# VH-VL binders against q9h9l3, part 8

Target 1, 176 residues: q9h9l3
Amino acid sequence: PRKMVAIDCEMVGTGPKGHVSSLARCSIVNYNGDVLYDEYILPPCHIVDYRTRWSGIRKQHMVNATPFKIARGQILKILTGKIVVGHAIHNDFKALQYFHPKSLTRDTSHIPPLNRKADCPENATMSLKHLTKKLLNRDIQVGKSGHSSVEDAQATMELYKLVEVEWEEHLARNPP

## First folded at step 1 (VH-VL)

Design fb1 (framework fv_fezakinumab)
Fold by ESMFold2-Fast, scan of step 1:
Structure fb1 (fold): chain C 176 residues (1-176), chain A 122 residues (1-122), chain B 111 residues (1-111)
Amino acid sequence: as target 1 above (176 residues)
Amino acid sequence: QVQLVQSGAEVKKPGASVKVSCKASGYTFTDYYMHWVRQAPGQGLEWVGWINPDSGGTFYAQKFRGRVTMTRDTSISTAYMELSRLRSDDTAVYYCARDYSSSWYRGYFDLWGRGTLVTVSS
Amino acid sequence: QAVLTQPPSVSGAPGQRVTISCTGSSSNIGAGYDVHWYQQLPGTAPKLLIYGNSNRPSGVPDRFSGSKSGTSASLAITGLQAEDEADYYCQSYDSSLSGYVFGGGTQLTVL
């Protein structure tokens, strides 16, 4: 089968009144949770709002951060041709200005068997924090200084592994 | 002791401005976004906008752009919402509310102020 | 004008079950954004009742439950009690507005 990675991105607010979500950090882990990529990324536009409560990003992290154009190229090289796992992953792909094939995309916020294992309605969109606590008995996104995209990517991969066999069989019978 | 304390009721004439305050206590003010939500008498809830108390960054619902300004003073853990060029249909209870969500796009409001009634009448 | 659609009222007798619907569109609930629910007792501020589609904050009894399917969400109240009489609001995020949206509210009457 194809190689599989998990991704989680952090965004900051740029543009008028910080309305635009711009990529400011990306973490990619392999199947075993080993980090393949983790860089702070400098948006091409002025940062109006760091959104630090969620992103964990502060002005200091932008010093020597990788410019967006370069970071995007690096990230796309890792993602291309692989099964990419994420949570609400459409937000990450939007921030990357990238379209990944649906057949190679796995969104843990839209996998009914995963919700079923967590005793949640199959079509509900559950938070990564909730699913991780219920199914892995692990607390992530602890504290108030922002989230770790590495921790989030690792948790996302572990969640997918809980349903991988049954979900891949489902997708083989019902291609997207 | 975790609470949001809002300023008292205001009566204003059409065309005036009003500035409502919201003082946070019992938690780290700069760790959570603050939202403003209003409710006209007998009507539903309407989102006005948010402020990030850490950065001072703001975002306003399109309906209020050009008339609303949100600010904060971190030294006293207080957020402010100023609404200008008041109309009679701005008469509402204005609430501040803390966003406790794990992600800004999943925002939910776990702690609410008691509300400030703003009456706009001639 | 509310962005999310709720019935204006529902009613039930003590001990019964009631369900309050919240209907959105492809830019909010249909886009996968979470639905949260608030209870507002007369003369008080709203109180968080359900967050993230189905989670209860500490102190909210398990008589209250939430679910989401497609472009809609539902709040279920079982074992209805007199003190449940209140207005109930759903809330989500809308990507086309880049903002937070509420339902029009549902007044629950306990008969």
Scores: ipSAE 0.006, ipTM 0.541, lowest interface PAE 9.9, mean pLDDT 88

Design fb2 (framework fv_fezakinumab)
Fold by ESMFold2-Fast, scan of step 1:
Structure fb2 (fold): chain C 176 residues (1-176), chain A 122 residues (1-122), chain B 111 residues (1-111)
Amino acid sequence: as target 1 above (176 residues)
Amino acid sequence: QVQLVQSGAEVKKPGASVKVSCKASGYTFTDYYMHWVRQAPGQGLEWVGWINPDSGGTFYAQKFRGRVTMTRDTSISTAYMELSRLRSDDTAVYYCARELGWSGYYTPFDYWGRGTLVTVSS
Amino acid sequence: QAVLTQPPSVSGAPGQRVTISCTGSSSNIGAGYDVHWYQQLPGTAPKLLIYGNSNRPSGVPDRFSGSKSGTSASLAITGLQAEDEADYYCQSYDSSLSGYVFGGGTQLTVL
């Protein structure tokens, strides 16, 4: 079977009024939850807003951060040819300025069986925190110091595993 | 069987903080989420938030964010709710309540403490 | 205000049937979240009466029943008794608030 990884990125605000989301950290875990990649990433543009409450990123993390161009190359080498699992993963791919084939992409914010197991409408977009609490009985993204992208990637992989068999069968019958 | 024993009534001045305790017995403390719910005199029930006694993770209703802190001590099976910068309209009975065993859904609260009356007056 | 709407009071005589409504919206009951009901006797903590729309905990008599349809739920009490005099609260989860929500409560008076 094809190799599978889960990804979660943290973004900071760049551009006018900090409205542009730029990659500032990326974590990738394998099927078992082992960390394959976890680096702070220096955006090519001036950081206007660290968004620390959500991102967990502070100015100190940027001192030895990997430049965006280098980090992007490293990340894409890990993702290429693999099934990539994420939550609202379009945001992560946009920040990476990367297109991953839809046939190899799994977005836990858009998997109807997951929502149904969580007693949510099949077409609703639920947060990673809520799905993890309801389906795995785990708390993530707690406190005011920002999110752990490693924790988020691990939770995302575990959520996908709950529906993997039925969803892969669905995708085989209904290719995207 | 299952018991949730709360600390006694408190009288506080506006601007003070209060810390209410809830001691659990009769079950494995770390296996069930603990919720806090308040009720102002003659008013309805209002959800404050929850704590996962296993991880220490918490989630608070938006109205209380920045003023409430939930903690636990697993060695004595006790959960705590601290509310700061008290106002007169924080006068209420504060309940701890156990969430019914995890079933994959948003489950109800199956056991409740008897409540702690917190009176905020000058 | 309470997020879920209940009538403030309801009354009945011993032996009669009463029904208490709980009206929500598309972000809670209408989104498919279960409704739970609590009974609060004067001076006591709430007690779980009905969970998961229609299930009874051990020890709750079958005179109490729950139902749910669309954005609303109902608690029915048959064979009304004096000891049923209490406040009744419905509860659900609200996705827009990311939290549990309660109805405003209904005071049942047994005449």
Scores: ipSAE 0.000, ipTM 0.469, lowest interface PAE 17.5, mean pLDDT 87

Design fb3 (framework fv_fezakinumab)
Fold by ESMFold2-Fast, scan of step 1:
Structure fb3 (fold): chain C 176 residues (1-176), chain A 124 residues (1-124), chain B 111 residues (1-111)
Amino acid sequence: as target 1 above (176 residues)
Amino acid sequence: QVQLVQSGAEVKKPGASVKVSCKASGYTFTDYYMHWVRQAPGQGLEWVGWINPDSGGTFYAQKFRGRVTMTRDTSISTAYMELSRLRSDDTAVYYCARSPYYYGSGSYWAFDIWGRGTLVTVSS
Amino acid sequence: QAVLTQPPSVSGAPGQRVTISCTGSSSNIGAGYDVHWYQQLPGTAPKLLIYGNSNRPSGVPDRFSGSKSGTSASLAITGLQAEDEADYYCQSYDSSLSGYVFGGGTQLTVL
């Protein structure tokens, strides 16, 4: 059986007026929610907008942050060959400049049974916060100090576990 | 409910400046980008720029750089767009519009709520 | 000139289907950026009709649908009604401009 992990990344704004999203934190948890990786990551470009309300990242977190190239290598070693769960995970992979096989990728923003359980349209892209509140009765991303990527990765894994049996059977019969 | 209320129509002479306001209500002002979009009479929509009300950061379309300034006042949930050195071809309805942005996903969303527009007429 | 290309006009009879195209390039739709669609009734502000290529906001009837393929997107309207007579605009993001771009707009006439 393949091992399964969940990932969540935080981005900061780089480039002209902070318009480009660059990786600045990554958290990876195992099936049971234990943290396998959680590091602040220094983008190679100047940070113009920390997006702190959402990212939780402040200038102080960059002082001892792992440079992007090194962090990327560490993260890819953890993800390779595993089933990777995320929410809108294509953004995380884009920030990592990484292509993970579709057959081993699970995106909780694109799982129709999960939306159905939340009384949402099957093909709508619902936020992690909304799905977590509806299905797990838990508030995440609370307050003004930004999101915890550890909290988000843990919630994402728990959401996936609600539909895991049904969705894995669907994928076995309807491979992507 | 969720509303964007814009200032009233303006008539300006060429070379003058105009400042349009957009007051937000019914949501957390700092959670959404505010965009400005204009529409000349009988013409299409043209994006002018955005402001992040949380950081005060701005980005302007190249056509308007050097003439447009976007600001906000978080204490009254109001965004402003000032356009200087007005020309007759700046005559347009100027809209403010809200864009949801979920930072964790790194995605920009559609302009989901629009103000009713402010007509700016530039004539001699 | 608009960055995204739309036909200037389309027409159809009540009950029929029309499709409005939106053609971009490798720096916007072709780069994978989502397409959104707006309806503008005469004398009113634009209203969000479709977001994220194919999603409908609450209150938008299922007669409206969106799709995206390669460098292009389409808005389909089935069961045309008189109240659908409006201007329709597509919108995306352009990486080379680092900004939002609109189509030139399509005037729909319901005959």
Scores: ipSAE 0.000, ipTM 0.476, lowest interface PAE 16.3, mean pLDDT 86

Design fb4 (framework fv_fezakinumab)
Fold by ESMFold2-Fast, scan of step 1:
Structure fb4 (fold): chain C 176 residues (1-176), chain A 121 residues (1-121), chain B 111 residues (1-111)
Amino acid sequence: as target 1 above (176 residues)
Amino acid sequence: QVQLVQSGAEVKKPGASVKVSCKASGYTFTDYYMHWVRQAPGQGLEWVGWINPDSGGTFYAQKFRGRVTMTRDTSISTAYMELSRLRSDDTAVYYCARGYKWGSYRYFDYWGRGTLVTVSS
Amino acid sequence: QAVLTQPPSVSGAPGQRVTISCTGSSSNIGAGYDVHWYQQLPGTAPKLLIYGNSNRPSGVPDRFSGSKSGTSASLAITGLQAEDEADYYCQSYDSSLSGYVFGGGTQLTVL
C-alpha cells in the first residue's frame, strides 16, 4: 500500500460576514497522483460566501454534497497512519477539525530546500501557484472559475517529490 | 561530454582509512548530487550515500554512518569519499555516480569507472 | 543483503524474450517509488538502462522495456543478442531506510 498521500481542500465562508472557513471540497491523491478521494462537502453551517473565484464552489455543488460529519470520517480513514503532504496544510487540518501527527505531516509552504530551489528566501511562505510555475514549469489555478483541488493536490505531491530525499533525511536528524 | 574520473586502486591494512576521489567534468558540478555505490567482488551493488556539492550536505546509508565522510571541492569539481576503520569486508570497487536532485529522478545517469579498494593483512 | 529481490540468473537463446523481475515491499516499490534498471557488462561500471519505470535513455535499444505493478517491476529484453550477456540490477528508494536500494542482481546468460 501507499504510505504517502497529498491533500488539498477548498473552503467556503460561513459565520458572521463569511469570515469562518468551512470545508466544502476535499481531494486526496496517492504518490503517483491518482485520485483516492474527491468529494464536495456540505458544511453544517449556512454558507454566506462561496468564494467561487478561489474555491470553484457553487450552490449546485452543494445539492448532492456529502455531509461534513460523514466526509470527515471518510477522509480521516484515508489520512490516519500515512505521511500527509499539503500546502499550508494547517488550514486543511483546521477545516477538518483534525490533528495529524507532526512527524507524519509535510507542508510544502514550510520546506526551506524547496524555496531555495525556487530562488526564494528559505523561510518565506510562497504560494503553491508560484512554486509550481518556478519548479515544475506548470501553470495551475488558471482562470476565474476557481481552483481544482485535484490539480492542487497533484502539484503539491510533485513539488514534495523534488525535495523528498533531502527533506526526509533532515526530518530523521531533526524530528519535529 | 559528462565524465567522472576516479582515483586509482588502493591497498590498505585493516584499521586504516582510504579516501577516493571523483573529478567531474562536462556539466555544472553543483547542479547534481554525487552518489557513492560499492560492489564487493562477485557481489551486488550497495548504496553508500550522497553529497550535495552545492550545499556540502550529505546523507549516508545506516550501515556506513560513523565510518564514512563525503566532502567536495567546488573549485576543482571533485567529490571525495573517505571510509575509516577498514575491515576485510570493505574490499570492493567504489563507484561515484551522478544523480538528479529533483523528485522522481532518484537514479544514477553517469558512473565513474570505479576504484578498487583492497583491504588485506 | 539486497532489499529488492531478483532471480539470481536467467537464460535465453538468441532472438528470444526474457523477463527479469524485481520484487519490493510497501516501503519502496509498493509506496509508489519509481524503479530504475542498470546493465553491467563484465569488467565495466553499471550503465543506466531504464529510468522512471519505463523510460529509455538515448542510445538504449527499444528491445529493452520496463514496467511496474503493485510491489514489483519487470525488465523485458526481446530479440536477445550475445552482447546482452551481463548482470542486471533494479534500483528504487525506500522510505523506511530513507535511502536508495538495489536488487541483488540477475546474471543473464545468452545460450
Scores: ipSAE 0.000, ipTM 0.474, lowest interface PAE 16.4, mean pLDDT 87

Design fb5 (framework fv_fezakinumab)
Fold by ESMFold2-Fast, scan of step 1:
Structure fb5 (fold): chain C 176 residues (1-176), chain A 124 residues (1-124), chain B 111 residues (1-111)
Amino acid sequence: as target 1 above (176 residues)
Amino acid sequence: QVQLVQSGAEVKKPGASVKVSCKASGYTFTDYYMHWVRQAPGQGLEWVGWINPDSGGTFYAQKFRGRVTMTRDTSISTAYMELSRLRSDDTAVYYCARDRTYYDFWSGYYFDYWGRGTLVTVSS
Amino acid sequence: QAVLTQPPSVSGAPGQRVTISCTGSSSNIGAGYDVHWYQQLPGTAPKLLIYGNSNRPSGVPDRFSGSKSGTSASLAITGLQAEDEADYYCQSYDSSLSGYVFGGGTQLTVL
């Protein structure tokens, strides 16, 4: 038996010219969309660019934020051994400095049946916002004050559920 | 303690629409998917679709797409199924049923509690 | 017609054993999807009897048992009682239909 969760992370810019993406928030929801984890995370490096328009992160969120090392341990404890659903999830795993087994990873940006349902080319990488609007008739990532990683994780789980059974069958016959 | 209470019987003419309600109690309404299953007189069970009461997201069986709409109202823990452009062969008892996710993802799609059903009769 | 095949009827006397079969195909039971069973007493809604091939919900007697082999599943009822007279439905998931599927139902008569 396996448990399934969905994850979405927000990153801020660190390093030269703020070009390095560092974890600053992580949200994890269960199969039903309930929040299991949602914390602001303090990067180990100086934040050069909060990227607030996209991340929703501001200086105030870094006050009492969980240090990266501690947050990483908490998050990995939740993800280990579970099927983890995300959108462009390689970015989230990179920010976590974590390798999750491909057999337990589901990336809604790379599921051909999901694109087919949305009338999009099967091999295209579509945004979470587009797929959610087309398939769930729901607007996410609205406004200019930043995205909600909770909202994004919930939308990602709902999108996966639309193709879960056919995709799990595909993976069983064609292991990654 | 879990109860699903459905609206009363309906009689409709062909071409009309019907909206059936299912009021949940005894659990957190938004934690479980709600499905609709119908049963024509003397016939077997046929799955119509599901709604996630938390998000409002829905999925319908191919046969009903374009004619069925599922909605919910979280303030009163009630799910709705509306079926339009009714035909005589839509005459059936319509059940709401709660989806229980078993930990094995292959096993998770079963219905642990059912409403008593709403008879919808479509006749001229 | 129903996607999963069940015998239309089965009968037995009190105290006897009966078995109800549920036959699927490669797109449902044969693909590894579990089988669940429901009991529908006359004039009532279906009630969950067996889930995940062989598990019993609280309150279901151990006289009811389920099994699965290949593309088929089976419900066994031992020590038949008059109260067991009902319709029984198997249910699984079908990948080719992307939907939930039920058997045609089996009417159990307790003589």
Scores: ipSAE 0.000, ipTM 0.462, lowest interface PAE 17.5, mean pLDDT 86

Design fb6 (framework fv_fezakinumab)
Fold by ESMFold2-Fast, scan of step 1:
Structure fb6 (fold): chain C 176 residues (1-176), chain A 125 residues (1-125), chain B 111 residues (1-111)
Amino acid sequence: as target 1 above (176 residues)
Amino acid sequence: QVQLVQSGAEVKKPGASVKVSCKASGYTFTDYYMHWVRQAPGQGLEWVGWINPDSGGTFYAQKFRGRVTMTRDTSISTAYMELSRLRSDDTAVYYCARVWGYSYGSPYYYGMDVWGRGTLVTVSS
Amino acid sequence: QAVLTQPPSVSGAPGQRVTISCTGSSSNIGAGYDVHWYQQLPGTAPKLLIYGNSNRPSGVPDRFSGSKSGTSASLAITGLQAEDEADYYCQSYDSSLSGYVFGGGTQLTVL
């Protein structure tokens, strides 16, 4: 079996109207929820919108942040060859400017059995907060100071573990 | 130049179906959710649903579930909304509008920043 | 209550300040969901005026401002101008409906 990790990235807004999502923090946890990586990351472009309410990123976090190029290298070294679990993970990979094989990618926002267990429409994109509350009876992303990407990565891994057996069997029969 | 170009006006009989198109240009089609909003003559705005053009995932307002289907074709950057079993009270201008698709569960922060001009759908006998 | 409540009309003279209220409930604005505001000129599609409670898109004058408190939000227009005559809609998300909700709209008349 391949090794499995979960990732959650925090993005800030750069570019016109702050609509470009640039990586500003990344957390990676192993199968048991232990932290493998957690760093603030300095985007190469001017930050227009910190999106602090969700990202938890503030100007002070950028002072000693790891430059994007260096952080990207460290992160990709951890992800390469592993099954990577995330929530709406395409956004994280886009911010990393990285292609991860679909066969090794698990997106908890696109797993129909997971939505079914939460009494949600199978083809809807439910928030990580909603699924975590419904299925794990835990509140994450509480307060006004932004999300913890460590907490989000840990919750994402635990959500995947609820459907891991049936979803891996499905993927074996229906390769992406 | 960012634009959403919608198909032309439609006149339908009760019980028929209508399919409205919305062609995006000037931006990366898969970076934004596409919402559909309608407005009956002289009335307010009513949300119908959204599609994530990247995944094809959809979510519909409870009022329209079972009658609405949203699809997209990424090769031509076009989103579609099909409404079936039309009733006279479905007469409305139907708009497509984009919303920035933000990660990890805060899709509610960004508003609908670009709108199509609307497609008038008239349902009459 | 699932529908956001707006006054059906407001009026003001050029140069005055007008405020348009948007009243929600514990399942939408009161639950922390952000409020967006749209301006609709006659015969046109809505235009985003304010997003995320208080942010202005590029090209929107600073005389338009948004605020949110408790279960309600407000749009303030200072230095009222003739071209501000339009319908204004607030919009949020409602957790009990699992959907986006709009206010009923407010017609602003510039005297």
Scores: ipSAE 0.000, ipTM 0.508, lowest interface PAE 13.6, mean pLDDT 87

Design fb7 (framework fv_fezakinumab)
Fold by ESMFold2-Fast, scan of step 1:
Structure fb7 (fold): chain C 176 residues (1-176), chain A 122 residues (1-122), chain B 111 residues (1-111)
Amino acid sequence: as target 1 above (176 residues)
Amino acid sequence: QVQLVQSGAEVKKPGASVKVSCKASGYTFTDYYMHWVRQAPGQGLEWVGWINPDSGGTFYAQKFRGRVTMTRDTSISTAYMELSRLRSDDTAVYYCARHPGYSSGWRYFDLWGRGTLVTVSS
Amino acid sequence: QAVLTQPPSVSGAPGQRVTISCTGSSSNIGAGYDVHWYQQLPGTAPKLLIYGNSNRPSGVPDRFSGSKSGTSASLAITGLQAEDEADYYCQSYDSSLSGYVFGGGTQLTVL
């Protein structure tokens, strides 16, 4: 069948008062957690707020970063035709200015069986950090130097694997 | 040793129920989904359903809904399949089979029990 | 009753190549679902032979190979040996049935 990958993007603030989220890093891993893509990306707009505590992005990362248009092309070549796993993945797709078919999208923030395994309300949107700690007994996003999108993508794939069979059966019965 | 050990052969009358067991050993029982697949004498393989031993969640093939119930007991690493309202055409070898829930790949069975023959006759 | 179509039998001499086909439809193989293959020796349980269209589990010789194209898949056995005499089943998933589906099985006879 279709290959499966997991994605996690980091965004910086652009536009008035840094309120617009613009893509500044993207990591993609395969089913086994091997890195397929990991690049800093230069937004087409002036960066107002690096959001470094969360994004891990600093001015030096932008010096040789891949321009958005080029990076987008590279990323879409990897995602097209694949099942793409992410956490709150609509934010990543919005930053990429990309539409991925719902039938090939898996969002670990909206999978009721995953929340059930974590003893959380099925309809709640739980953070990646919480689900990873509860279900994999692993701490991610530690410290104050920003998150690793590679670490987040890897954790997201591992979380999806916990419910993959159950959720794929559900989706076959209830297509999006 | 990684293995699935099934209960012994059963002979039942039409209308009766049968409960087959499958005891797992050599691996973490709750890490793998357990499927049930049957094979009528001289015929092919037919999927019945699965149970997630961790959550107790189940999913059954449409043909068996209302007649099959899958359960598990994590304290003894054992899965069960109960089939009710038996008909003569339910005569088959019933296999339990493991699906690697955390490995690469899509919906395949990497370890099988030796099978339990269920004979339904009058 | 089988959802996937296999030839009921194939035969070959030792050392030859045989191919077993598995034909599906748009709701299973044609929808992109992987095909897996099982070998069943007489009187035994099935054993996983190929998973994910073309991958071999540890211990399966490289003379067994799988491929998939369109709505069909194939299992190829090269260097045929007497111990390969068995029934072979393909398996996939069907979205319209929301279930796991098998081929009808192919009996391989080594002449």
Scores: ipSAE 0.000, ipTM 0.466, lowest interface PAE 17.4, mean pLDDT 86

Design fb8 (framework fv_fezakinumab)
Fold by ESMFold2-Fast, scan of step 1:
Structure fb8 (fold): chain C 176 residues (1-176), chain A 122 residues (1-122), chain B 111 residues (1-111)
Amino acid sequence: as target 1 above (176 residues)
Amino acid sequence: QVQLVQSGAEVKKPGASVKVSCKASGYTFTDYYMHWVRQAPGQGLEWVGWINPDSGGTFYAQKFRGRVTMTRDTSISTAYMELSRLRSDDTAVYYCAREYSGSYFGRWFDPWGRGTLVTVSS
Amino acid sequence: QAVLTQPPSVSGAPGQRVTISCTGSSSNIGAGYDVHWYQQLPGTAPKLLIYGNSNRPSGVPDRFSGSKSGTSASLAITGLQAEDEADYYCQSYDSSLSGYVFGGGTQLTVL
């Protein structure tokens, strides 16, 4: 009976040589795939590398971007108390500088039955693109203009829905 | 060496409750989930639910929710299944069975208790 | 009704081969869940015969074998013996029900 959302974040490079990943966009969708949040986010540090090929972020997106501290507060208000679904979601939580309870976290990169359905080894970490193609017959993250975090969050929710009933039963049997 | 010993046959009236016991021996009681499966006379096997003897956590088949309660007593390595508001169609042999799992996808039952016949009079 | 479909009965003469089918769906066997088989001799509790699609517990004769393909599984019994007269049940897990499911059972008669 707990509400469920899916999240996907885009990061840009800050710090020396652009090696620090800083939050620059966040998308959150509800169970049905409707957008609850989608904002460009201004890092507190100078952006060294937009990583545009992967992030889809350009300098123009920063003009009216929400400052990190404000965006973080808005995002955490949405996530708190909900089951949060993501793919390699530890990266998103790290960028948000946030701890979400493990009991309310669902990571589609670490769900064995999802890999089995895709004919992949149970303990392998498969990309969102691969699982989405295999299980939903959809191509995401195409082209050179960067990823859509909305598309990624929606795909992540649909992937989780394929295993939701059995995985929730598994978690009831084996609490994290 | 591993054994599941169940309580004796019960005869109950409609509307009553019955509590069946299953005493484990020959293994560490808290290391394996315990399942309950029933079989009406001349019919097939029907899964009722499981209990984790370590945590006391339970999960019941949808059909039995609200009528079944599973508990355990770790001091005597015994699991219990209580079924309330009995109907004549609850007449069945009730088995306890230990879960064994080789993987996420493979969960089977070994051993099984000898069964407890519960007869609900019409 | 049982969730997994088995023939109600099968028969054979001593020394013959019989096969018992277990048909599921995309939410159980088709979702990759393993199939296990139990033998129930008249008047006794079920006992594990095959686990994990094709594995035999210690003490089960090699005359018994299991296989799985797609949404179905089968139990093969070769060299049929009189003591094989029993009911046979397949069992898996169903993701839509979040529960353990059994076949309706197959009564084997040795003629």
Scores: ipSAE 0.000, ipTM 0.516, lowest interface PAE 12.2, mean pLDDT 89

